# Ledger of designs, part 7: miniprotein binders against q53ft3

Target 1, 195 residues: q53ft3
Amino acid sequence: MFGCLVAGRLVQTAAQQVAEDKFVFDLPDYESINHVVVFMLGTIPFPEGMGGSVYFSYPDSNGMPVWQLLGFVTNGKPSAIFKISGLKSGEGSQHPFGAMNIVRTPSVAQIGISVELLDSMAQQTPVGNAAVSSVDSFTQFTQKMLDNFYNFASSFAVSQAQMTPSPSEMFIPANVVLKWYENFQRRLAQNPLFW
Key: E = the ipSAE of ESMFold2; O = the ipSAE of OpenDDE; V2 = 0.75 times the mean of E and O plus 0.25 times the DockQ between their complexes.

## First folded at step 3 (miniprotein)

Design LA2 (at its last look DockQ between E and O 0.05; V2 from the best seeds 0.00; counts 0 for: pae E 15.0 > 1.5, placed apart)
Fold by ESMFold2, look of step 6:
Structure LA2 (fold): chain B 195 residues (1-195), chain A 104 residues (1-104)
Amino acid sequence: as target 1 above (195 residues)
Amino acid sequence: SVEELEKEIEELLRFIRRILELVKKYYERAKKLLEQGKTEEALKVLQLAYEMAQLALRLAKQTLEKAQELGLTELIEEAQELIQEIRELIEQIEELMEKIRESQ
């Protein structure tokens, strides 16, 4: 349902579902990460009236998780870029992942996505200025450019199982090129070129 | 087939070039924000451009490796040119971000 992208890494599209309404991505070596892209795959949209609250979790000096609200993704705004470099020493915030209090290795952080009512999300305040898309016009421009990438990529052989349009809007996963390239590599391995 | 694999590499290279054009648009937007005195917003846009350019660079390098494994000389040259273009843009973005931070 969701994707998670960090520069210089393969896109993650297989979130660990830890509850009916909660999804998690692991971020190894999180101290080297400055920004993360969270986006909806075209497979499953949010139910009407629902959206996703996006959290960042890292282990403190005792190895205990510290959770911070980054921002939101919705059917109407299906992708967002979050700055996390300044959050690695910040204070925790109220979060819905209380049952997920698991001691982890110090080098692994997590992105958590909680599916919630839009009204509930409106009452939450992201910690710091984590969202790069704080300017609405810039956010709309970025989403239109991502839509153009998606439409462009649709002219290539991309697996239907990897892309499904949302019921209200299309979004362009940042992983379209990576998934297509991974499929390309797999096809090359199965039918290597004679030389 | 050889024809099929070659065409898929060509399509990937073209797609990476379009990503690079988007990075250039973000870079130009950041410069306009600087002209408006919106320095903190410009740095955020530059960081986004940097991350997208780094993704493009990784894809282009992987594409080059596959073109080399297949011996596709023309596509090797295209991938090398694309990698050079991306590296130059990354350098421009890094220099501008450093210049902004030093003047602040």
Scores: ipSAE 0.000, ipTM 0.115, lowest interface PAE 15.0, mean pLDDT 68
Fold by OpenDDE base, look of step 6:
Structure LA2 (fold): chain B 195 residues (1-195), chain A 104 residues (1-104)
Amino acid sequence: as target 1 above (195 residues)
Amino acid sequence: SVEELEKEIEELLRFIRRILELVKKYYERAKKLLEQGKTEEALKVLQLAYEMAQLALRLAKQTLEKAQELGLTELIEEAQELIQEIRELIEQIEELMEKIRESQ
C-alpha cells in the first residue's frame, strides 16, 4: 500500500505491517537523512473517509523512541515530502504505534503510517517544520507529477485487473512505468528543494 | 471498447507530455546550476533528465504503435509530434552534457 523513499537509497515498497491499519518503514542511518518521501503505491487506495497519518520516530539520547506527526497522505494527496533533519531534536507527540517491540538500533529511525479517519486526522497538528512549506514552483510541479503518476498508474492497474478477459487492451509495460517512477522519486528524494 | 482505448491513449499522451515538461524544467535547472559553477550537480540533473526523457520516448513510441493499431489518426499525429519533441530534447541534453565534459 505504501512506499518510502530516501535520497540515494533504494525505494522501500515493503512496509512492515505491524497492525491491520499500521505500517512501518525502517530508516537506517537516519542522521544523514534530510527528506523523506512517502507515497501510495497505487495498488490499494484508502477506504472511503480514511487517510494515512505519517509519523517519524527516532531514538532519543536514552534510546527511547520519540514520535512526531509529520503529516498526511490521502487518496487525493497520495504523496508527501517531509523534512526530517530538523526534527531530530524535537519533542515527542502522541502516536498510535504504542510500545512496539521493534528492535531498534540507535541509528535506525522509523516512518510509521497509521490508517485513520479523515475527520480524526483533521484534528491532529503536524510538527510545523516537517511540511515543506516553501515549495517553489518546481517542487509543486514535481509533486503534481507524482500525483498524476499515481492516478495514472492506478487507472492502469484497475484496467489490467479488468483486462484479464481482453488481451487486446492497451498494455503499457509496467516495468517502463515503474522504472520512470522509481527514477523520478529517487531524484525527488535526493533534493526535493534542489531548485 | 475502442472509445475506452482512445481515452486511455489520450491520457497516456498527456502523461508523457507532463514528463516532457518535467524534463525541460530539469534541463533549465541544470543550465542555472552551470551558471552558478555547480558543474557536478548540473551533470547529475542532466543525467536524470536524460533517463526520464528516454523513458518518455519509449512510452511515446509504444503509444504511437497502439494508436496506429486502432487507426486513431489524430492521436497518431500527436504521438509523432511528441516523439519528435522528446528526441530534440534528448539531443539538447546530450549536447550540453558533452559540452560540460569537454570543458572539464
Scores: ipSAE 0.016, ipTM 0.253, lowest interface PAE 6.9, mean pLDDT 74
Fold by ESMFold2-Fast, scan of step 3:
Structure LA2 (fold): chain B 195 residues (1-195), chain A 104 residues (1-104)
Amino acid sequence: as target 1 above (195 residues)
Amino acid sequence: SVEELEKEIEELLRFIRRILELVKKYYERAKKLLEQGKTEEALKVLQLAYEMAQLALRLAKQTLEKAQELGLTELIEEAQELIQEIRELIEQIEELMEKIRESQ
């Protein structure tokens, strides 16, 4: 469902599911991490009216997690880039991971994703300056490709389902893929930060 | 026109090759992680590579079908060669995943 990219490190695509609606990625040696990218995989969308709240946590001096809200991913914005350097202050009591008994190793931080109602997400305030638009070129390009393909594929799947209620396999017309690719390249050339 | 459709097929093949290059880079990163003993991270990267390769295969098969409908022999051959290259890469990914399982 989700992927996690760290600038200068390899992608993670297998989140640990810690509850029906909660997923976690481990970030070892987090003090050397500056940026984290969170994105949705493939064509599996959130259910209607739902989205994902993205949290960052680190162990305090007693080894207990401190959770902070970084931002959101949704079907309409299935990827986000966050700056986590310097986010080691403060804590919240009402965040959804506060009730979880997640076992953690010292020097390992975590990215948490909580599947929540869009209305609930709209009432939450992310920590300041977490969202950014820049990481290394390879992870930026890879994330943009996956993100834009997800948007295209999910849009096509909805349209296909309306016309063919019980498809046995998903077929994406070749000319539609080409049209998407050309549009993606055109937009990327006009505004590299559009993703 | 046939000329416009031919160009469309050529552009699809270029797009698929771009996906294939990304898959190859992920495969190489996974091998490097294995050499460093980071087996769990390697498996996650291989899973991403596998899913992207399967997407490339589906698109290449659809592109082949279009080329066949138009009787464009050279593009048919090019698409078939691309499909073979993608299948070989999928095989390499599967073999590496199996070797990791056997080692546990």
Scores: ipSAE 0.006, ipTM 0.164, lowest interface PAE 10.2, mean pLDDT 68
ESMFold2 (binder alone), look of step 6: mean pLDDT 91; pTM 0.911

Design LA3 (at its last look DockQ between E and O 0.02; V2 from the best seeds 0.00; counts 0 for: pae O 10.1 > 1.5, placed apart)
Fold by ESMFold2-Fast, scan of step 3:
Order: structure tokens, then sequence, then C-alpha cells
Structure LA3 (fold): chain B 195 residues (1-195), chain A 104 residues (1-104)
């Protein structure tokens, strides 16, 4: 239902479902990652009144995962970009992944998505440095990301004339997202401010 | 060219209609499972049908916007008709899911 994108890497569209309402993406070699984009594939909307809380986790010096709330994705705002460079271990707060036995590998960070009631999400405060630049810049980036994604998804729907999506939790083939990412990456390489 | 875009829109409508037929088959499968007393299986099939129908609706709306942008009256009408068919099926799926949940 979700996708995760890091510049210079293959897009991930197959989140590991670790609970009915919780999904994770692994981010190997996270030390080289500055920004992460989390987005809805546009296949299945959240039920009314619900959204996704986006968390980031990295191993501390003790090997313990440190989960931090980055922000949210909703039907009205289905894509978000987060700056994860410079996030540091602080005094921990409670988070919905704390009770889960998630197997971790050294040098691998995780993006976690928890499907929650919008009212519950409104009670939570994201870490202060995760949002990318000004709200205007972020809004513009999100709109351009969505525009690019929808254009490519539509294009690939045409090319799949005899292949309808299988009834499953992933209704857009991975190839559609991959080709969207390839075109977005190519344009970004030509002009980093294109987004 | 406009001609190339028109063909692309026609192909999108064909693909979406194929998706609609698949949703209809899932809906009928769920009804048969209910007749057999397999309520939990039926709910899972209905949920997948619902998700697939929502995807079809999203792409049908996008296709309509493209047809409207190009002023393709015939394709606008076809897209509008398809959107209504999808919405009606979504309603039927929602009603059946609600009926089942109320009965549990």
Amino acid sequence: as target 1 above (195 residues)
Amino acid sequence: SVEELEKKIEELLRIIREWLERVKRLYEKAKKLLEQGKTEEALKVLQRAYEFAQLALKYAKLTLEKAQELGLTELIEEAQELIQEIRELIEQIEELMEKIRESQ
C-alpha cells in the first residue's frame, strides 16, 4: 500500500507487514541517506478517519532500535519527504513499535508505518528536524511527486492491456513504480531543483 | 499528438473495464462463499474487491480528466459511464460487507 524512495536507490514497494496495522521498510547502509520519501501507492485509500504515522528507526550504540516519529501520510496528503540526516538519539519516548519483536541487522535502519485514527495522530508531535525546509517548499515537492507518479502509473496501465492487477494488497505492479522512479531520478539528475 | 493521446485514453478505458469485470467476478465469488457459510473467506474476498474497485475508480477519474482536457466528447461520455458503473459496484460491495459485519 506504501512506497519508500531514497535518491540513488531502487524504490521499495513491498513493505513487510509486521502486524495488521503496521508496515516496515528496511534501509540498508542508512549512514549515507539524507532524505527519505514515503508515499501511498494510490491503490487503496485509508478508511475515513484514518491515516499513517511514519516512524524512523536506527540502532543505537547498544544495538537497541530508537524509533522517532517523522510525520504522517493521509488520503489528503499521501506523500511526504523527511530529512533523516542529523537525527540523533535523545531521551526516548513511547511509540507503537515498542512492543514488537522486530529483527534488526547492524547498519540497517527502518521506516515504520502505523495505521492510526486521525484523532490519535493529532495527539502526537513529530521530531522537530525531520520536515524538509519550509512548508511551501515541501508542499510544492509533494505535489510534483504526486503528479509524476500519477502520470507514470497511468502510462503503464495502458501498456498492460492484457494484464489486470491481481486482487492483492499491492494493486500497482512494482514495475510501474520503478519506471516512475527512473524518470523522476533522471529529471532530478538534470536539475536537482526540478522537484 | 492529439491522435496518439486519444488512442491512449481509449486503451485506458478498455483496461479499466477489464478491471471492472474482475471486480464483478470477485463480488460473485464472495456471494457464493456466503451461501456456503464461509463468512470470513467471503469478507476477505469482498475487501479485495473493494480495494480493486477503488483503484479502478481512481484511474477512471484520471482518464476522464485527460479526455476533458482534450475535448474528446465521446470518450468523456464513456469515462463518465464507466465511473458510474464502478461507483454502483462499490456501493454493492460496501452494503454486503456491512450486512455481514452486522450479522456477526
Scores: ipSAE 0.000, ipTM 0.096, lowest interface PAE 17.1, mean pLDDT 68
Fold by OpenDDE base, look of step 6:
Structure LA3 (fold): chain B 195 residues (1-195), chain A 104 residues (1-104)
Amino acid sequence: as target 1 above (195 residues)
Amino acid sequence: SVEELEKKIEELLRIIREWLERVKRLYEKAKKLLEQGKTEEALKVLQRAYEFAQLALKYAKLTLEKAQELGLTELIEEAQELIQEIRELIEQIEELMEKIRESQ
């Protein structure tokens, strides 16, 4: 149902379902993460009148989880980008994940998605700094997304010797992906503004 | 596989669409600020919206190029549509900014 994307890392498409209406992604080495994208995979929509509240959890100085509401995803808005770098020192908020003994390592944060009524979601207030609000942050995210895409594509690269003949599968040469990446990088390094 | 890359491109397009929606929200925020007589703040918000939209456009174009390279017809169409929407929004932002400047 949900995917989680961290720049420079592999896309996560297998959320841990911790309850009927709750899903969790683990984010190792969360201190290095600036932005997270949460998105619907498009396989299963929310039931009518429902959406997802997206929470971020990190361990506090005592090792206790601190949860903060980042924002929302819905059938009408199936993806969202969140800045989490500035949240690492924030205060915890009310969250629906409180009783779940999720085995946490100190270096692992979590993205939690709670499927809730849209009406209930409307009454909740996300943390203020979770939204990407600056051009610099946007640019950084874009660069990281590019890196993520390249890494993802490269992960499927196999040597010719490793290729098993599969007439049903088409292969993209790695050099094509690399060329695309390089061109994209060059364009991003140039003026990000057209006019 | 091509299918996996297709899925990734779909994801990228979804992300870009989210950026577009953010730009729309900024645009609406600016309009509200104008209604409140906060012209300078509105201009700042519009400037940010403009910059975001331009970046989104750039990314969408690059994504389109990749989709074209892979021959992904449906995603090409989606990317083209998204590009058009972004361009239209940029035009709206520019028009509003110009209108504000002319009124000053």
Scores: ipSAE 0.008, ipTM 0.169, lowest interface PAE 10.1, mean pLDDT 77
Fold by ESMFold2, look of step 6:
Parts: sequence; structure tokens; C-alpha cells
Structure LA3 (fold): chain B 195 residues (1-195), chain A 104 residues (1-104)
Amino acid sequence: as target 1 above (195 residues)
Amino acid sequence: SVEELEKKIEELLRIIREWLERVKRLYEKAKKLLEQGKTEEALKVLQRAYEFAQLALKYAKLTLEKAQELGLTELIEEAQELIQEIRELIEQIEELMEKIRESQ
């Protein structure tokens, strides 16, 4: 359902589902990470009236998780870029992941995505300016293209119960998403300053 | 820097061209389905090709606007050529869909 991309690393597309409505990506060596892109793969949209609250968690000095709300992804905004470099010493926030007993190594952080009602998400405030806060023309342009691209691609996604017999027809959305991952990863590897 | 932005615009245009190539393959698939007598499936494929082409056109126009804002003349020309190619494919898709619907 979700993907997670860090500059200079391969795209993660296999989130660990820790509950019916909660998904997690591990971020090894999180101290070297400045930005994270969270996006919907376009295969399964959120149910009507729902979206995803995106959290960042890192272990404190005692090894206990500190969770911070980064922002949101929805069917209308299926991807977002988050700055996390300033959050590694930040104060925790209200979050839905505190009931999970996740044992982690000291250098591994997590991105958590909680599927929630849009009305509930509207009442939440992300910490600081974790989303890209200054809107330069290229950052805005890239985010707009990313949102439109994934929103449209997700409109072609079908569940496995709805798959057609034609392999080429079914693979077009998946092939497009895979191609985007390859291009995005290569761009980051070629030019780590594109943010 | 402007050089960094130029590289990003180049990559976006390349991605949009690859999307256009996939739309062309959908169009050709629809023609093959018609040859096989699978008219309903052909129309569904054409509708998908149409929507995908419209998305490609939207992104190409946005990329053109950014290239114009930065004064990147070569990329402006490339984006304009891409937009024209997408528009021509959209017209072909529309004409084929209309022809099929009129023959029903």
C-alpha cells in the first residue's frame, strides 16, 4: 500500500503491517537521514473518508521510542516529503503507536503510517515544520507532480479480486510505479542535492 | 542551483516520455483487441490510455511552465515537442473510440 524513500537508498515497498490499520518502515542509520519521502504505491487506495497520518520515531537515550507526527498522505495527496534531521532531538507528540511493543536496535528509527478518518486527521498538528516548509518553486513543482502522478496512477489500481485476465492491462499501473521508483532512486543517487 | 533544477526538469521530461511510450503500447493493444473481435475490452483499454495520456499532458504542461520560469530554452523546446506528441496521441485515441462507438 505504501512506499518509503530515503536519499541515497533503495526504495522500500514492503512495509511491516503491525495492525490492520498501521504500517511501519525501518530506517537503519537514521542519524544520517535528512529527508524521507512517503507515498502510496497506487495499488490500494485508502477507503472512502480515510487517510494516513505519518509519524517518525527514534529511540531516546534509554532506547524508548519517541514518536512525532510528520504530516499526512491521502488519496488526494498521495505523497509527501518530510524533513527529519531536526526531529531527532525533538519532543514527542500524541500518537497511535504507543501501544506497540517493538524491540529495536539503538540506531534504527521508524516511519509509521496509521490509517485514520479524515475528520480525525484534521484535528492533528504535525510537529514543527517537518513537511517542507519553505516553498521554493522547484520543491512546490516536484510535490505537485508527485501528488498528481500517484493520485492518477492509483485510479488504475485494482484489488486482486478485481484483476482482469490481461497481464499487460493489469501490469500498466505496477510498471509505471516501478519505473517511477527506478527514476527517483537514480536521480537521488546522481544528484543528492535535488531537495 | 539553476543547474540542479535543470537536471531535475530533464529527468521529469524523460519520465513523461516513458509514460507516453506506455500509452502508445495501450493504444496498439486496443487495436489488436479489435482485430480479435474483443470490442468491449478494446474500449476499456482506450479509456485507460486516454486518461493516462491526459495525465502525461498535464505533467508536460507543468514542466514547460517551470522551464519557462527558469529561462531554460532547450528544455522549453523539448517540453513543447512532447506536448505536441501527447496531443496527437490523444486525438488518435479519441478518433478510434468514436469510430468504435458509431459502429455499434
Scores: ipSAE 0.015, ipTM 0.285, lowest interface PAE 7.1, mean pLDDT 70
ESMFold2 (binder alone), look of step 6: mean pLDDT 90; pTM 0.901

Design LA4 (at its last look DockQ between E and O 0.03; V2 from the best seeds 0.00; counts 0 for: pae E 8.3 > 1.5, placed apart)
Fold by ESMFold2, look of step 6:
Structure LA4 (fold): chain B 195 residues (1-195), chain A 104 residues (1-104)
Amino acid sequence: as target 1 above (195 residues)
Amino acid sequence: SVEELEKEIEELLRYIRRLLEIVKRFYEEAKKLLEQGKTEEALKVLQWAYRLAQIALRLAKRTLEKAQELGLTELIEEAQELIQEIRELIEQIEELMEKIRESQ
């Protein structure tokens, strides 16, 4: 349903579904990450009246997750860019993820997406130091995703012979690319001006 | 060992082959869009396919070099065939993009 992109890395498209309405991506080596893009793959839209609250989590000094609300994605705003470089010592916020008391590796953060009612999302306040970008058109998101994939694969081809990248990084599978195309067609049919 | 490097080359060729299949699917979808009169949309799909095909070509050429360094004759032949197939697809994509630009 969701993808997560960090500049210079392959797109993550296989979120860990921790509940019917909750999805998580791991971000290894998060301390060097400044921005993250969260987006809908286009395979499954949110149900009517629903959207996604996006959280960033990092392990505190005790190895416990500290969750912060970054912002939202919806059918009308299917992607967003979040600045996380200033959030690694911020205050936690109320969050819908349950008690996941599994100790995380200290260098791994998480992006969580919770599917919620739009009315409930309207009552939430994202952290103020997150610089979020509203992607006004599908074109900007699509081009950024393609450019990131192009740059990563090109750099890999020049400097690496190995095709076993780190577990958190993966190549974009064919079905994700085809679903991007299907979503593009669907978006044009639903709203010819979404560009 | 050479055995480990040979397996890595085989995996790289499989990756490149899947990448090429994605490019082919986008090329075919762009042709369908043109049949429907959706020229601008077709061009966007072709531009993405072109970029991805160029990445596949670079990967295939590097894979060939590695297979040649190790004297892996069967993998050399496979890489050469893959390179030729990618070049033909790039030419097809370039020709179609040029036709679209001329008709705009």
Scores: ipSAE 0.015, ipTM 0.161, lowest interface PAE 8.3, mean pLDDT 68
Fold by OpenDDE base, look of step 6:
Structure LA4 (fold): chain B 195 residues (1-195), chain A 104 residues (1-104)
Amino acid sequence: as target 1 above (195 residues)
Amino acid sequence: SVEELEKEIEELLRYIRRLLEIVKRFYEEAKKLLEQGKTEEALKVLQWAYRLAQIALRLAKRTLEKAQELGLTELIEEAQELIQEIRELIEQIEELMEKIRESQ
């Protein structure tokens, strides 16, 4: 149902199901992790009216887990990027992962996904710094997308002599743009952080 | 074939629509940032939204031209509608950017 991606690491597609409605990914060497992507695999959607609350857990100075709500994934928003590097000093929040005997190795953090009612999720407040400001992630994504587009498109730039005469403008065939888009979507599907 | 070109135009229109939706999301996010007092961040977001919208507009115009060349009436209409939506959104972005600048 879920995948977890850490930059520079293999994609995790096998979450440990710790309850009917709870899934956990282990993140070894979590101190080196800046961002985590949580995404739906697309095989099984959330039931109607339900989504996933995404939590991050790390051991405190006493080795006790500190859980923080990062954000949400839904059928409408099947992927999310979270910044976890700044959370290592945060206070714990209420979490649904209770006394799970998760074998805690001191160097291993966890991403927990709890399948919950959308209405209940709406009442929860993610930790402020965890959601890569939809703006920053989107801005970075957009920048990379645009750069990639321009680079790709420029490689296929045809002179106006080959299209409708407009001597001041470069033309890109529609099929070239489509090919770029298809390739971009394919890469995005394979690795949401390829950019 | 004309059928293949039609399909390509349809796919391109879908792509442009997606770009438009991204621009809308950026615009809404900028508004939220303004509500939070993050004016400089909002301006940056709006600048990106503007750039994306301009790309979408150029693509839509070219798509329209191609659809016209092929006589694809439905796709012509769709492209024209997209052009109008993009222009309206560009105007909204410009207005918001100007409002922010005037408030500083």
Scores: ipSAE 0.013, ipTM 0.274, lowest interface PAE 8.2, mean pLDDT 76
Fold by ESMFold2-Fast, scan of step 3:
Structure LA4 (fold): chain B 195 residues (1-195), chain A 104 residues (1-104)
Amino acid sequence: as target 1 above (195 residues)
Amino acid sequence: SVEELEKEIEELLRYIRRLLEIVKRFYEEAKKLLEQGKTEEALKVLQWAYRLAQIALRLAKRTLEKAQELGLTELIEEAQELIQEIRELIEQIEELMEKIRESQ
């Protein structure tokens, strides 16, 4: 349903479903991450009146998870860019993932997506300045995104592991990523404030 | 098997054609932005088109190499035609970027 892209890394399109309405992406070596993109794959829309709340989590000094609300994705706004470099220390926000008891690996952060009612999402406050609005920041991120896309595309051409997993299965994620990039770019060109 | 590798090459060619479709859309968007006087936005879109076209070209060249190693004559010809189409598009993108630089 969702994808997650980190500058300098391969795109992830296979979220771990931890509950009927909750999905998680693992982010190893999170100290090197400055920006994260979360997007809908476009294959399955949210039901009417629903959207996704996007959370970021990292282990504190005691190994306890610290969850912070970054923002939202909806059918009308299916992608969002978040700056997380300033969020790697501090207090966690109130979050729906506490009851999940998610197992953590040292130095691994997570992106969590909780499918919620739009009315409930409107009552929540994301951590300050997580959403990227700067043209400079977007330009830098776009360059890194293209580098990540190049790595992803190149892995399709050279990986012989595709001989055992179906090449068609790997081809579908590439097409979805390309479709997302096209849609995101088009909306950005029409409205530079779209994120 | 050779049949499995042939199908992999066919899928790579389809993937590259989809990339080329996106590059063409970026190119048309950039031309529209230029007609509206939005030069900075047009340059950004052209730069995205250029980078994606270069990725497509690299993949097409590797696909050609794989097809040649297996002696798949029809796929060799398709890959060569695709490489030519990509190169033509890169030339158009470069020409438009140079035209913009000259006018600044």
Scores: ipSAE 0.006, ipTM 0.133, lowest interface PAE 9.7, mean pLDDT 69
ESMFold2 (binder alone), look of step 6: mean pLDDT 91; pTM 0.914

Design LB1 (at its last look DockQ between E and O 0.02; V2 from the best seeds 0.00; counts 0 for: pae E 21.9 > 1.5, SAP 71.771 > 70, placed apart)
Fold by OpenDDE base, look of step 6:
Structure LB1 (fold): chain B 195 residues (1-195), chain A 104 residues (1-104)
Amino acid sequence: as target 1 above (195 residues)
Amino acid sequence: SVEELEEEIEELLREIREALEEVERLYEEAEKLLEQGKTEEALKVLLEAYRLAFEALLLAWKTLKKAQELGLTELIKEARELILKIIELIRQIKELMRKIRESQ
């Protein structure tokens, strides 16, 4: 249902389901992480009237988890970018994840997604600095991603005339999307802010 | 059955066509907003159009792959045609966004 992307790291597509309505990604070495992208995989949508509240958890000075609401993902907004670098000193908020008996190493943070009613989500206030609020940054990311894909796909647009004698149709190999995705992941891993 | 899979692909192609129509609608809306001097709103609409076009493109590629796996020649052709249309729409959207940015 969900994916988690940390710049410079492999995409996580296997969330740990800790409850029927709760999913968790582990983020090792969280201190080096500036931004996290949470996205829906597109395989399973939220039920009607529901969305996902996205939380960040890090250990406090006592080793206890501090949970903070980062923001939301929904069927209408299936991805979001969060800045977590500035949250490491924040105060904990109410969170739905309770006392998870997860053996936490001090260097591992977590992204938690709680599937909740949209009406309930509307009453919650994310931590102010977590949402890369600028429609601009997400917009820029999305635009760059899309531009990258477009440019990549277009580079494989071969006139069928080049592949077979005299077809006027343009051919794009079906594997281009996969290759693009792999290349995009590689670039993102090299430089999370390559856009 | 192969017939059921073919029907599934046909349905996917229908969904892609519908998405394209929506992208075109949004593009036209953005043009109207620009004519009204509502540049910021136009950019938002174009971004949505761009997103939808990208999603449609991904779906079209998936559909093309499925059609290829089944050897469905006509559906392969349709999927390819849709991919080309989507790419052209993306180009148009990008070009319009560029023009807007250069005018500011």
Scores: ipSAE 0.016, ipTM 0.327, lowest interface PAE 6.5, mean pLDDT 76
Fold by ESMFold2, look of step 6:
Structure LB1 (fold): chain B 195 residues (1-195), chain A 104 residues (1-104)
Amino acid sequence: as target 1 above (195 residues)
Amino acid sequence: SVEELEEEIEELLREIREALEEVERLYEEAEKLLEQGKTEEALKVLLEAYRLAFEALLLAWKTLKKAQELGLTELIKEARELILKIIELIRQIKELMRKIRESQ
């Protein structure tokens, strides 16, 4: 149902299910990790009215888990990038993973996803600056894509005097759209987090 | 003990089967409501069926993993069969909800 990606590591697609509505990914050597991507695999959506609350957990100095709410994923926001570098000394928050209170390995953190009602999620406040992604919704992604396209295409603008009898209009050669699309696809394939 | 874990898995499978039967009942109830022209009520029943089917699917995945960890071949087979049935029910529920929304 979920995937987890850390830059420079292989994607994880096999979450451990620790309760019927809770999924966990292990993050070994978490102190070297600055960002994590959580996303839906697309095979099974959340039920109507439900979504996923995403938490980060690390062991404190006594090896006890400290859980912090990072943010959310939903059918309308199926992926998100979270910054965790500043959270490794943060305060814990209320969380649904209380049943997971066993001592953790000192160098291993966890990303937890809890399937919850959207109304319940709306009452929760993530830790500040955890969500840094412009890929956390289709709308945001589309807007960034359009902005990128506009800026690229505008750099090739030509005067209308060069192309039509209405000289006050600006024109963009059609091949610029194709070149932009090819470059954007290549960059996205190389690094889904590039923006 | 292994016997305690096996009993837990068998209980989980029973709960999954009961949830699946309730999903099927709710789906049939929604079909009956559609025949009565009660479209909005049918959609509400289908939403409940969808939520219950998703819960059953999560439980079935948990149960499959537990059975696999213990090498319980017959229980693995049962969990896999339930997962496939639940996935098909979810597909049917979503398709019926789509048809209702498009005919409105």
Scores: ipSAE 0.000, ipTM 0.086, lowest interface PAE 21.9, mean pLDDT 72
Fold by ESMFold2-Fast, scan of step 3:
Structure LB1 (fold): chain B 195 residues (1-195), chain A 104 residues (1-104)
Amino acid sequence: as target 1 above (195 residues)
Amino acid sequence: SVEELEEEIEELLREIREALEEVERLYEEAEKLLEQGKTEEALKVLLEAYRLAFEALLLAWKTLKKAQELGLTELIKEARELILKIIELIRQIKELMRKIRESQ
């Protein structure tokens, strides 16, 4: 239902379902990540009156997960860009993943999505300024997206000539990412402030 | 043939350069409107410049991908240079729009 994109990495479209209404993406080597894009694949919308609360989790000094609310995705706003660099406080947000008690490895973080009522989501406060809002941040993010998407697409062109796919490995065409990027750019061209 | 594909990429680069010239013209038009106190008209022109710049950016990015797939080193370099110019122009447009909105 969801996708997760990090600049310079393969797009993730297969979230781990940890409960009927909870989904998780693993982010290895998260210390190198500045921004994460969370988006809906467009195949299955949320039921009316519902949306997704987006959480970020990193391991504290004892290896225990600290969950923080980043923001939301909804049918009306099916993608969001979050800045996760600098989110290293000892205090976590109120979160629905508390019962999971999952200890993470030192370099692995997670993005969690909890499907919740819109009324419930409206009462929650995201940490700091996780959402990207300034023109400088947007320009920097756009430059990074272009470079890393190009690198991803280029690696695909090279691998096509040399590749013998393993039966257990998933081959995902780059055009899935390109299609999303084109749609995002089209919407930006219509209104530069839509996100 | 590779020669036909190279010509196609060169034509795309020309389209991108022409779009960039039009974006620059619109930006200058917006600056002149601002000097005349026509803030609302300037914002409309800047939004059009922004839209055209983003379309040019997307086209330049697709062109870069095609040139890279074919190993056309000089065309890859030209496409990258155009992308950087477009990104800087977009930055300037958005900054001017932000300053105008804050002044209202």
Scores: ipSAE 0.000, ipTM 0.131, lowest interface PAE 15.7, mean pLDDT 70
ESMFold2 (binder alone), look of step 6: mean pLDDT 90; pTM 0.900

